VH-VL binders against Uncharacterized protein Os08g0218700/LOC_Os08g12160. Designs and how they scored, part 3

Target 1, 194 residues: Uncharacterized protein Os08g0218700/LOC_Os08g12160, of Oryza sativa subsp. japonica (Rice) (q6yue5)
Amino acid sequence: AKEEKPVVVLPPAAAPGEAPSADAAAFVRSCCDTALQADRDGSSFCYYHLLPYAAFFEGNQVKVAEVAATILSTNLWVYVDQLRKVQGGAGKGDPNLNACVDDFSVAAGENITREALQSLGRLAAAGNGKRSKEDLENAQKWIKGVEKPYNGGIGKASGCEIGYLFTYSDDLPAQKTLGYTFDTASSLINHIKL

## First folded at step 5 (VH-VL; framework fv_firastotug)

Design c11 (from c1 with heavy chain G102R Y104D)
Fold by ESMFold2-Fast, scan of step 5:
Structure c11 (fold): chain C 194 residues (1-194), chain A 120 residues (1-120), chain B 108 residues (1-108)
Amino acid sequence: as target 1 above (194 residues)
Amino acid sequence: EVQLVESGGGLVQPGGSLRLSCAASGYSISYGYYWSWIRQAPGKGLEWLARIYYRGSTKYSTSLKSRLTISRDNSKNTLYLQLNSLRAEDTAVYYCARHRYRFDWYFDLWGQGTLVTVSS
Amino acid sequence: DIQLTQSPSSLSASVGDRVTITCQASQSVSSSYLAWYQQKPGKAPKLLIYDASSLATGIPSRFSGSGSGTDFTLTISSLQPEDFATYYCQQYGYSPWTFGQGTKVEIK
């Protein structure tokens, strides 16, 4: 069964040509460097892709994680659409590709994604010491669901091995972006303090 | 079929540098979380040397970190290990190995190994 | 660094025997992040067990692992001729990752 595409909303991005305040930009840099320590490429991706939303964060690290998760959700559905196109064409009859379509569709699914994003929204709205452990666990469960197909962790007997999709790389441009957006969202979520 | 094939071994002189390659086929190294180099001196046990996270961050064995550089080239689907200031004790079979899962740092796929002999 | 000590360093056993190999860590291995490998002469190691007790894909059910903290065990319930090999434990609970010195299993 096909999962429905989730409804995701990003906060307003900065207008073209408008730089964020130095303080807002420094906050994004600090969040990305802390979450992705010793991962120079990942930290840079985090910074440049979250920088347009810097004014929204207001010194709140959970808001940074929430936006990163929303970007990941969007990238997941773009990737699923790309996988389905390959499934109908060059990859027709490939059992690994079929498994990847199924696994990423489930991970990107409306209910799982909406629950995770709602949990992050509640965490962002809560003050320090009021943050729900249940809400954090909901976000972490969603990330683990995405991690399994992305890392090929579903198992050999069933499930997606994303590394075997290398033959379709030209038809899967979102695959490289998916890795960065996954690492950004996962690392930021796992650095949320209760 | 997924394979890792090491190359760059052979006889090398003390004091020189060594660069090993590990070519992956049937699987893209950009989609594994960690990749490691492990060595084994003849008749001895296994020694972990270095790992590289798929986004580029690295970690090294404490005893060798000043002499090691791990790197990769995603376009060539290849891992590299640079070892400097070679000594007789560096004589070993060198393996590259895969970690498929972010927090499961066991090695589920190994190359066949390449023998490095450091001798004058 | 966590040091792993395997016992015995070598053993001889007959086909059909139950074989037990132990691995002791110098400090606690978090989350039982310990793996076991089999290595035959001239070959690369092969993963047998991960997370102390999880059987790797394609590995016969006669292999099992147990333990937590500092004390871990690999058991072969009914030794077969193809099990002649050296066995290594590896911890990944704390970096740098370390291996035990190995246990050689020789068929009588």
Scores: ipSAE 0.017, ipTM 0.586, lowest interface PAE 6.7, mean pLDDT 84

Design c14 (from c1 with heavy chain G102S W105F)
Fold by ESMFold2-Fast, scan of step 5:
Structure c14 (fold): chain C 194 residues (1-194), chain A 120 residues (1-120), chain B 108 residues (1-108)
Amino acid sequence: as target 1 above (194 residues)
Amino acid sequence: EVQLVESGGGLVQPGGSLRLSCAASGYSISYGYYWSWIRQAPGKGLEWLARIYYRGSTKYSTSLKSRLTISRDNSKNTLYLQLNSLRAEDTAVYYCARHRYSFYFYFDLWGQGTLVTVSS
Amino acid sequence: DIQLTQSPSSLSASVGDRVTITCQASQSVSSSYLAWYQQKPGKAPKLLIYDASSLATGIPSRFSGSGSGTDFTLTISSLQPEDFATYYCQQYGYSPWTFGQGTKVEIK
């Protein structure tokens, strides 16, 4: 079954040339460095892509994770659209591509995305020491769903093996960005303190 | 300092078994990475052997999967490679290496390697 | 499996030379999922380039990568003494991941 596109809204980004405060920028850097540990390239990706939203975070690490998750959701749906376009053209009849469309569509779908983003919103609102473990587990469940296509489709005859999509990579430009946005969101979510 | 350190190599007779260890320091292996074992026979190139994801999924080289087992112990922050039914052709330096991205499998962090010699 | 063939297998060069190493795949690696590594004697490989053309952090700008499909190139624009090493390409676009046989860059 075809999943519906999630309705997601990012907070206002700073205009090109508008610098965040030094404190706001330092907070983003600290969150990215902590979440991605010794991964300097991943930390840089995290920093530069979340920096436009620095004023929104207000010292709250869960808000950083929430924005990263929203960006992942958007990029994941762009990737699904690209997969479906290939499925209707160059990849018609490819069982691995069909499995990948199915698996990524489920992971990108409205219901699971809405539940995860709402859980992150509640974690952000609750504040330190008052966050629900079940809300964190809901966000982590979504991330586990997104991970499945990277290691082969579970329950499918062909399975989704993302490495077998290399044939279509010229038609899947979002594929490179998806790995970085996934690592950013996953790492920030896994570093939420209850 | 972030590093991977292999151990457990040495001399083993044909038909024997050996367990290699790879201890990670400066970061947690339960964090979200993939880890691989890669070997290099004397005077030859690099050969990928096996991969494990932090949630436990594994993948093996088709030609070797019946003789290799990759595993991890998150509490010890250590990755393992079990080698069984060893042959002279398995003589190589064995490296552990990290893949940084969820589906990108280039290796951004390597251990120093441990030598396995299979000889009578 | 995708077989990677590097050319040349070895070359001799002088400090300041432009060095070009080619990696040819037996089938297309269309997503530019190709990396280059440097290995010095007795040491582990070191990542230089990923996604065919992206320079890894801390790697000097004299190293560059290019290519797509089946043909990929690593270039060292002005060879330095510390660049004498063996270089390997690796594809990660199609499982299992495979490496080239290596290219040894020796002092002339």
Scores: ipSAE 0.015, ipTM 0.545, lowest interface PAE 6.7, mean pLDDT 83

Design c16 (from c1 with heavy chain R100K G102H)
Fold by ESMFold2-Fast, scan of step 5:
Structure c16 (fold): chain C 194 residues (1-194), chain A 120 residues (1-120), chain B 108 residues (1-108)
Amino acid sequence: as target 1 above (194 residues)
Amino acid sequence: EVQLVESGGGLVQPGGSLRLSCAASGYSISYGYYWSWIRQAPGKGLEWLARIYYRGSTKYSTSLKSRLTISRDNSKNTLYLQLNSLRAEDTAVYYCARHKYHFYWYFDLWGQGTLVTVSS
Amino acid sequence: DIQLTQSPSSLSASVGDRVTITCQASQSVSSSYLAWYQQKPGKAPKLLIYDASSLATGIPSRFSGSGSGTDFTLTISSLQPEDFATYYCQQYGYSPWTFGQGTKVEIK
């Protein structure tokens, strides 16, 4: 169907009660602290949300960025689904809301998400080898696409502004998570070393 | 450590204009998503004035929109607030502050403030 | 604009006391988008709590927040000498962002 969400796969999370090794946990902490320097709350969010995947990272910072990007892509689709419910109900017929849903649907779209995640996968696989500048730029382009729906273009009203959306619905739980998961993925991607 | 330092305050006459600066150090303003100006009249509470996003998107307090312009210069790591048609009611300490996340307008970093006094 | 009213406007307390400050909104604050700040004389405000109940990094656990809708509370479980200050609530559910008038916590 046209509205199919992208297929995203996370590595297995640690089961409740399973603690990561001290080294694996310390690696996640250092990646989050480095990427979100001067942002102590963001670093903590990064740490606690990525900690369940600590065993997967194996000292590779790009794998940390890849998991963060995968979490963001999942949250984007949840948020689009919530916006579509408003669009079909209280917000029906609002062209500004329709534009917002379209913009976030593009950002959450299967092709652009797949390309970004595949680019991150190639960067992770390179290890000590040569990392592609083009692959990094593909991931960064996707992140810029996610920023766009909230702020809109200069000179256009933004139907994505939270205050505007709350005129239709006082409950958009995925919106609260969107900012945190976006900051985490964006910061980690921007700290990848070529 | 990350610091914000406001400057440009002082004594100004009613009807005049003033440009305030906020210099950031230890942190690039292009890294943070939003930056705001907030003021506090002597002995009173806090009032939000304006915010700016690094892509140029701005938002203003509805009561002050016609008299305020917020801007930034990423290369100088500096934020600006232009105030026009000053009134006695504009007397306040002016703060610049960082909004940490888009969608979440709480302020985790503040400058020390600069006093603007509007007196005839 | 959403108006925030804090109660009390001022209070006197002793070290070790439990202090409770209330913030009432004129309209429901969606998603509990409410923050609390501490301000000492001559200083800028310092973030204590965001999203009504989330403790900011580096803030002691004696500070806690609760509430939803129109009624929010900041609690200091055991007041310390460094906690004498003015406290402000702020909502960010609807633009423009607004602050309460402040609550001054003074030594007895």
Scores: ipSAE 0.014, ipTM 0.598, lowest interface PAE 7.3, mean pLDDT 83

Design c2 (from c1 with heavy chain G102Y)
Fold by ESMFold2-Fast, scan of step 5:
Structure c2 (fold): chain C 194 residues (1-194), chain A 120 residues (1-120), chain B 108 residues (1-108)
Amino acid sequence: as target 1 above (194 residues)
Amino acid sequence: EVQLVESGGGLVQPGGSLRLSCAASGYSISYGYYWSWIRQAPGKGLEWLARIYYRGSTKYSTSLKSRLTISRDNSKNTLYLQLNSLRAEDTAVYYCARHRYYFYWYFDLWGQGTLVTVSS
Amino acid sequence: DIQLTQSPSSLSASVGDRVTITCQASQSVSSSYLAWYQQKPGKAPKLLIYDASSLATGIPSRFSGSGSGTDFTLTISSLQPEDFATYYCQQYGYSPWTFGQGTKVEIK
């Protein structure tokens, strides 16, 4: 099932040669280390990919989660576009690739993504003690949905086996970072305090 | 098509340490599954030792927890098992094996095994 | 830990025989999370059956599994020359995962 690409906007990234303040950089490091404390490589990925947006966060951990979720949404649709291109070329007739196109297209769908990102935006705008449990649950539900393709068809007669897609790695550059982008967004969302 | 190949076995002395490797090919360990180390002493049955999630979370058997470390290197598509304080009772063929998420901890893919002999 | 005991520890059979191997658990295995493996000399174990009765991909239909709770059975309906091997049960219903001691199926 083909879904429409969601409309998502990242805040301005730092200009070339523009370094974030020491405090802003330290805040990103702290958020990433806390959320991904069990995963050194994941913490580093989180830090270096969110660092360009450090000025936007202003000490607000929900804003960090919001940007991470937006990056995940973007990476998912870049990945779906790459999967569809392989499906029409090098991977034509591959049933596993076909299942992966379907599963990731559903997970990246416009409506579920928009609702999750809007929920995170509302959480970010709210002060301490004003955060909606419903908005957090909406974001967490989206993350659980995105995780489904990674489980390789568990409970299905047929499903995506993402590990087999490495045969198309030259044509799927977004796949290289997909797991880290997911881990970053998932961990930061799950560390939001109500 | 997809395969696991263990290495690092051999003759080791009691009290020493050993690091086993399991190289995966035909499949990326970065995007799914769990991997376990399982051993089999000569003439004995199979014993589960440790598992690692593709996201890095680990679990160990209670009897060996203090002597084992399971790890991975995603860039090399390789899994590792470190054994410390080796004893004669650790003599076994060591296998790495793949299993699925959640409730599906049966092993659908096995390496060929590597023999570890602990003797003085 | 759940202890798995296989019976018999060894048996001798001829090609064409019906072979039955049992696996008894010291405690009930949740949701029939029990698998059977075949191991030929010098080789790694090979998955035959999972969830007590589900046949793994590529495994001949002469292999079947049954059982629940504490009592499980692997049956080979008509033994072939390539079936002479050691068979192991494994439970994954309760951590730590444990294996039976094995049943050796030898040529008569």
Scores: ipSAE 0.011, ipTM 0.478, lowest interface PAE 9.3, mean pLDDT 83

Design c3 (from c1 with heavy chain Y104E)
Fold by ESMFold2-Fast, scan of step 5:
Structure c3 (fold): chain C 194 residues (1-194), chain A 120 residues (1-120), chain B 108 residues (1-108)
Amino acid sequence: as target 1 above (194 residues)
Amino acid sequence: EVQLVESGGGLVQPGGSLRLSCAASGYSISYGYYWSWIRQAPGKGLEWLARIYYRGSTKYSTSLKSRLTISRDNSKNTLYLQLNSLRAEDTAVYYCARHRYGFEWYFDLWGQGTLVTVSS
Amino acid sequence: DIQLTQSPSSLSASVGDRVTITCQASQSVSSSYLAWYQQKPGKAPKLLIYDASSLATGIPSRFSGSGSGTDFTLTISSLQPEDFATYYCQQYGYSPWTFGQGTKVEIK
């Protein structure tokens, strides 16, 4: 059965040119700097891309992680779509590219992505109430699954190794963005306190 | 602020082994990134040796993989490099360094380096 | 392996000069996955530029990078006293990752 793409819902972004409050902007910078303390370029990416949603966060770090995870989910599906276009064109019949598409498709799987995003939503909704350890573990499990293709993966993930993918790099414009969105989401999720 | 501090260098004999340490502070090595060892022979360029991913997977330079072992101790927040069957050409400053996840394999944080001299 | 050859191997310059260093790859570096590092005597390398043209955080704007394919350039628009150092290019487009031999920028 054909797996349906996860429904990805972001909160309303600020209008073009609309500045967030100083406090809201400072909160986003603090979250990004804390999560990506050793990666100033990644922290800047985090701040730039999450700033449009600053009003939504309301001092809640889990909401920051939730939005970051949603952005990663979107970028991951864009990347898989780009891999599939290469697979149908320039890379047609390439078994290593086919293995790479398979590995990222598993990582981007509908059910695990939906469950992780819903788990983050529940963690964010828990105010003074207890945050679920199970929900945090679901989000962390999803991040580990996305991580596998980048490690050189397991089984056939050799097709996603750096040296090979640059055969098609000009056809994969989301490749660089994927690394930044992964670092942002994984770091923010790992900084959630129960 | 994150810092990497290498130690374990010094004078070692040909045919022996060395074990270098890289102590990280300000960031847990188990929370993210790839962590690499890179060396530089006196007056020469830089050579990548090995990396370990924060979740545990490792990769080695093809020419040195039989003599190298990269490892870590998360409880001590420390990265290690073991090099066996030492030769004069292993004389170098050894650095530990961090690089981004994904396809951004540039090194954005470096330790100060530790000098290893292989001589009788 | 991709071999990176830097030119010149050394140069002499004065404060205020425009300095240009090139890095030639033996084969195409896809996606411009090339970085530049500065190294001062007795110190570790410091990242200056990544993805051929992106300025690393905290690096002065007088440093810039350009190029694609096999030809890459690092430019220092107005050399400062603290810029006398050895500069290295590194490609991460193809495993194994390789570095250039270095370009020493010396005081004239």
Scores: ipSAE 0.017, ipTM 0.617, lowest interface PAE 6.5, mean pLDDT 84

Design c5 (from c1 with heavy chain F103W W105Y)
Fold by ESMFold2-Fast, scan of step 5:
Structure c5 (fold): chain C 194 residues (1-194), chain A 120 residues (1-120), chain B 108 residues (1-108)
Amino acid sequence: as target 1 above (194 residues)
Amino acid sequence: EVQLVESGGGLVQPGGSLRLSCAASGYSISYGYYWSWIRQAPGKGLEWLARIYYRGSTKYSTSLKSRLTISRDNSKNTLYLQLNSLRAEDTAVYYCARHRYGWYYYFDLWGQGTLVTVSS
Amino acid sequence: DIQLTQSPSSLSASVGDRVTITCQASQSVSSSYLAWYQQKPGKAPKLLIYDASSLATGIPSRFSGSGSGTDFTLTISSLQPEDFATYYCQQYGYSPWTFGQGTKVEIK
């Protein structure tokens, strides 16, 4: 049976053709440029993918990080679903692929994802000066967990590393965006001020 | 096993330019990680110079960005560093190194280094 | 820029000694994004510790890291002959990424 993915909720996106206010758009641009300093491609990805949610942010950088984290969790589960499909077809019997499916399923697991997103929600609600160090650490722990299988870990080669799975790339379209969604979420979370 | 091997060092004249290469094996540089150049002057500490994201975006040390260009050739699986307007203080061992995504710029894989000496 | 200052700049120690090296940041290092490296003469640096306290793969358990904010420590619980080297801290919590000046651990 297919493993259940975490329940994740995005705020309402702007409808096609709706433009955010100039102030709301400028806030998204500022958050992305600050978090992804001198990474122009990453900053642009951040801006255009978070822009639909600009009205939700209301000048609160933690809400920007929360939406980015939700997008990452969604992309990660799409990637796991694609990995499972490859596992049943072109990648059948590949031990590196099998390990990758297991590792990402744990990293994208319901409990750890829910805890991280709830922690970000509490940080957003608290406002400046009342934010919990524990809540920030919970979000950062989740990001480090996601990075480990994606990036192979420190001094360890992993079958999950994009460069080792490139033979399956046509069947893994979520792989192409994983780096950007990860960089966006991790950078925004790491710019949350306590 | 992933390995990085630098080349292109040696004796260069002040005011000239140099182009260093870093050949990667065991991993396609076009599909993951950030890749950096770091140098170390004789008897001194480490100095980060530049990084390139696997999708092509770059970042440079503020003090050297006007003189540095980092690039890659995916077909050769090779990273490059070009340094212009060379000065005696650019004398150093130059390393290429791999680092993690996001804000995690610790270096888990290093090449052996190549010595550059700038003198007349 | 965050400046990292290591103390001591050099020390002499004997095999079996407990060695402690400190790294002080000029401002708080976010999320303990601090790494430690070992470098032997003529060799590239080798990652020992990342995220202030996480042991890198293949590194002996006698190495440990601790600290947060502005104060970080690398400890070698029982110095071995192969541990005589220069040690560097590095922060990656704020751009530009910076290294400490190094601590040389020499034979007493």
Scores: ipSAE 0.007, ipTM 0.494, lowest interface PAE 9.5, mean pLDDT 82

Design c8 (from c1 with heavy chain G102P)
Fold by ESMFold2-Fast, scan of step 5:
Structure c8 (fold): chain C 194 residues (1-194), chain A 120 residues (1-120), chain B 108 residues (1-108)
Amino acid sequence: as target 1 above (194 residues)
Amino acid sequence: EVQLVESGGGLVQPGGSLRLSCAASGYSISYGYYWSWIRQAPGKGLEWLARIYYRGSTKYSTSLKSRLTISRDNSKNTLYLQLNSLRAEDTAVYYCARHRYPFYWYFDLWGQGTLVTVSS
Amino acid sequence: DIQLTQSPSSLSASVGDRVTITCQASQSVSSSYLAWYQQKPGKAPKLLIYDASSLATGIPSRFSGSGSGTDFTLTISSLQPEDFATYYCQQYGYSPWTFGQGTKVEIK
């Protein structure tokens, strides 16, 4: 069974040609470098993809994690939509592809995503020293659940691994960014201070 | 079955460089997974060094990143670790290992290891 | 960096004994992203447990893991001769991924 696509909204991105303030840009760089220590490629991906939202963060690290989680949710459903197109065409009847569509639809579905993003919103609003451990654990549980399809989900032979879907890679461009968006959101959430 | 076999160890002088190889069989390193290098000094614990994503993105230990380069050759199905400016403290058994993609950073497959001794 | 401290550093036990090894993290391990490995002398480590409590494929059911936050435990319910080894915990909740110092299990 297919879960509903969550309705998620990113804050306004900077318009083409608009540069964030030096302080806002430096904050994004610091958050990305801290969360993705030693991962130069991951830190760079984090910086350049979150930079358009720099004005929104207002020195609040949880807002950085919240936007990263929203981007992840968006990319997950771009990927699910691409998987469904392949499922209806070139991949028709492929049990690995069918399992992948089902697993990601459940893990990234509306209710579980909404709860995680609402938890991050509460953490952002609460401020330093006032944040709920339960809300952090809810966000972390969502991230772990989304990762489960790649690890085989429930069962022994998840078809979501790139090696099983390699023949469809040209029809699944979202695969290329999925790892970076997972790492960015997961690392930033795991760096939230209560 | 997927197998990893490390090679390139041996005796190396301080200040020198080493290039270790990890030949994979039974699975193409061009398909998913992250691939890591991990070392273990004699009688001591495990230390993660570097990883490479199947599409080439890399990540390094902060203490060693200025001296490490991880790379791969897809045509040879082989992973490499280059370590420069060798010190006695780099003496260890070096393992290559596989992570599940994406972001399950536990190591579900290990090579046999290759011993590197840094001594004059 | 998250530091992992294992206790005890070594232990001796008889075949059939219940063995408990603990892993204490210097800060909370997010999402219980903690694994346990077995390493026999002269061999590479072997994955036993991942996500704190999930048994790896091919691992005997006498091995189990539990815990969350900063406190994790590996239990061997009935020690066998082939369980002579050093056991390591590893966290992957926060980069850099770190290992505990190891617990050596010697069979009497």
Scores: ipSAE 0.005, ipTM 0.460, lowest interface PAE 11.3, mean pLDDT 82

Design e11 (from e1 with heavy chain G102R Y104D)
Fold by ESMFold2-Fast, scan of step 5:
Structure e11 (fold): chain C 194 residues (1-194), chain A 120 residues (1-120), chain B 108 residues (1-108)
Amino acid sequence: as target 1 above (194 residues)
Amino acid sequence: EVQLVESGGGLVQPGGSLRLSCAASGYSISSGYYWSWIRQAPGKGLEWLARIWYRGSTYYSTSLKSRLTISRDNSKNTLYLQLNSLRAEDTAVYYCARHRYRFDWYFDLWGQGTLVTVSS
Amino acid sequence: DIQLTQSPSSLSASVGDRVTITCQASQSVSYSYLAWYQQKPGKAPKLLIYEASSLATGIPSRFSGSGSGTDFTLTISSLQPEDFATYYCQQYGSSPYTFGQGTKVEIK
């Protein structure tokens, strides 16, 4: 349903006093720089936010994409919650805001998110085995679903125009990180090799 | 209604620098879309210069990259173009334009343009 | 860089005529990422067609686009007085995004 929170599980982050190994940190840097070529801000965001999970990755780029996707999923649900609060208050009766609530609620939906995260988990678990094209396509389909409302509606099917939400910017702090978490997850998923 | 208004044009000396502004109204440049500068020399065709997106990530025409800086100020909802070491061939109308979709580098919204004349 | 060549460079036509403008690319344009613009004297360009054949919002149905690879066409099925303008193709299949030299359409 559109208001149900997706189940989101991140691997354990490094303890507050623990630093990742130089090799683990270098791996995260390499993944972020490769995926987000020519995007300094995005690459830095990717590195900063994925670094706490560096020990989990163990040289597996799919695990990096999986964690990025999980972070995006969390950000999307927080964003939908913020949009709904604006809809009930300052934005009451705004048709563009109503379209954005509907479109992002679909994108943040429990079933599509769960299926994408499970597909990424299976790709990560394959290790040295054959990676499923179908699982990669499931993750890519989810990313396209998020991109649809975020960048003005592919094929113009979406009624949401995020640019018109500028009136509510103080009430939508998650919107500020949405682009970063989307670009990180999208770029890493699209760099998965079968 | 969405409007893009360019400013900062006029007569400039060869060897000088140019700084143009593009103020957006009725729409936030922080919407996650990309924004470009395009120019058109008198009687000539269109030439794409540079692209920027909300977080400041930039992409440049290779022939102009060394002389060109694109930037934005999200709090002022304004885009900027800086061009250095001006030459007579930089004389053109400069347009600010929007890319509606992330991978669709066509321009669905244009400003009115600002004329820059480089002459001694 | 992908070079775009438009044909003809200029043409004269009567109201009601079918007008065809071609755009030829020096290399294949990926995914048919080609747009067409209309520019009237003293005005900014206006988007007509994107992705080779998709009609932009608010553009009359007499405008249509077709093509793929290296050969693209803009067609105006029944020319009107307000269609007097210069038309440009633009590819965005690879950077830098390049434009054709333009085709000037003059009402006879």
Scores: ipSAE 0.000, ipTM 0.485, lowest interface PAE 10.9, mean pLDDT 83

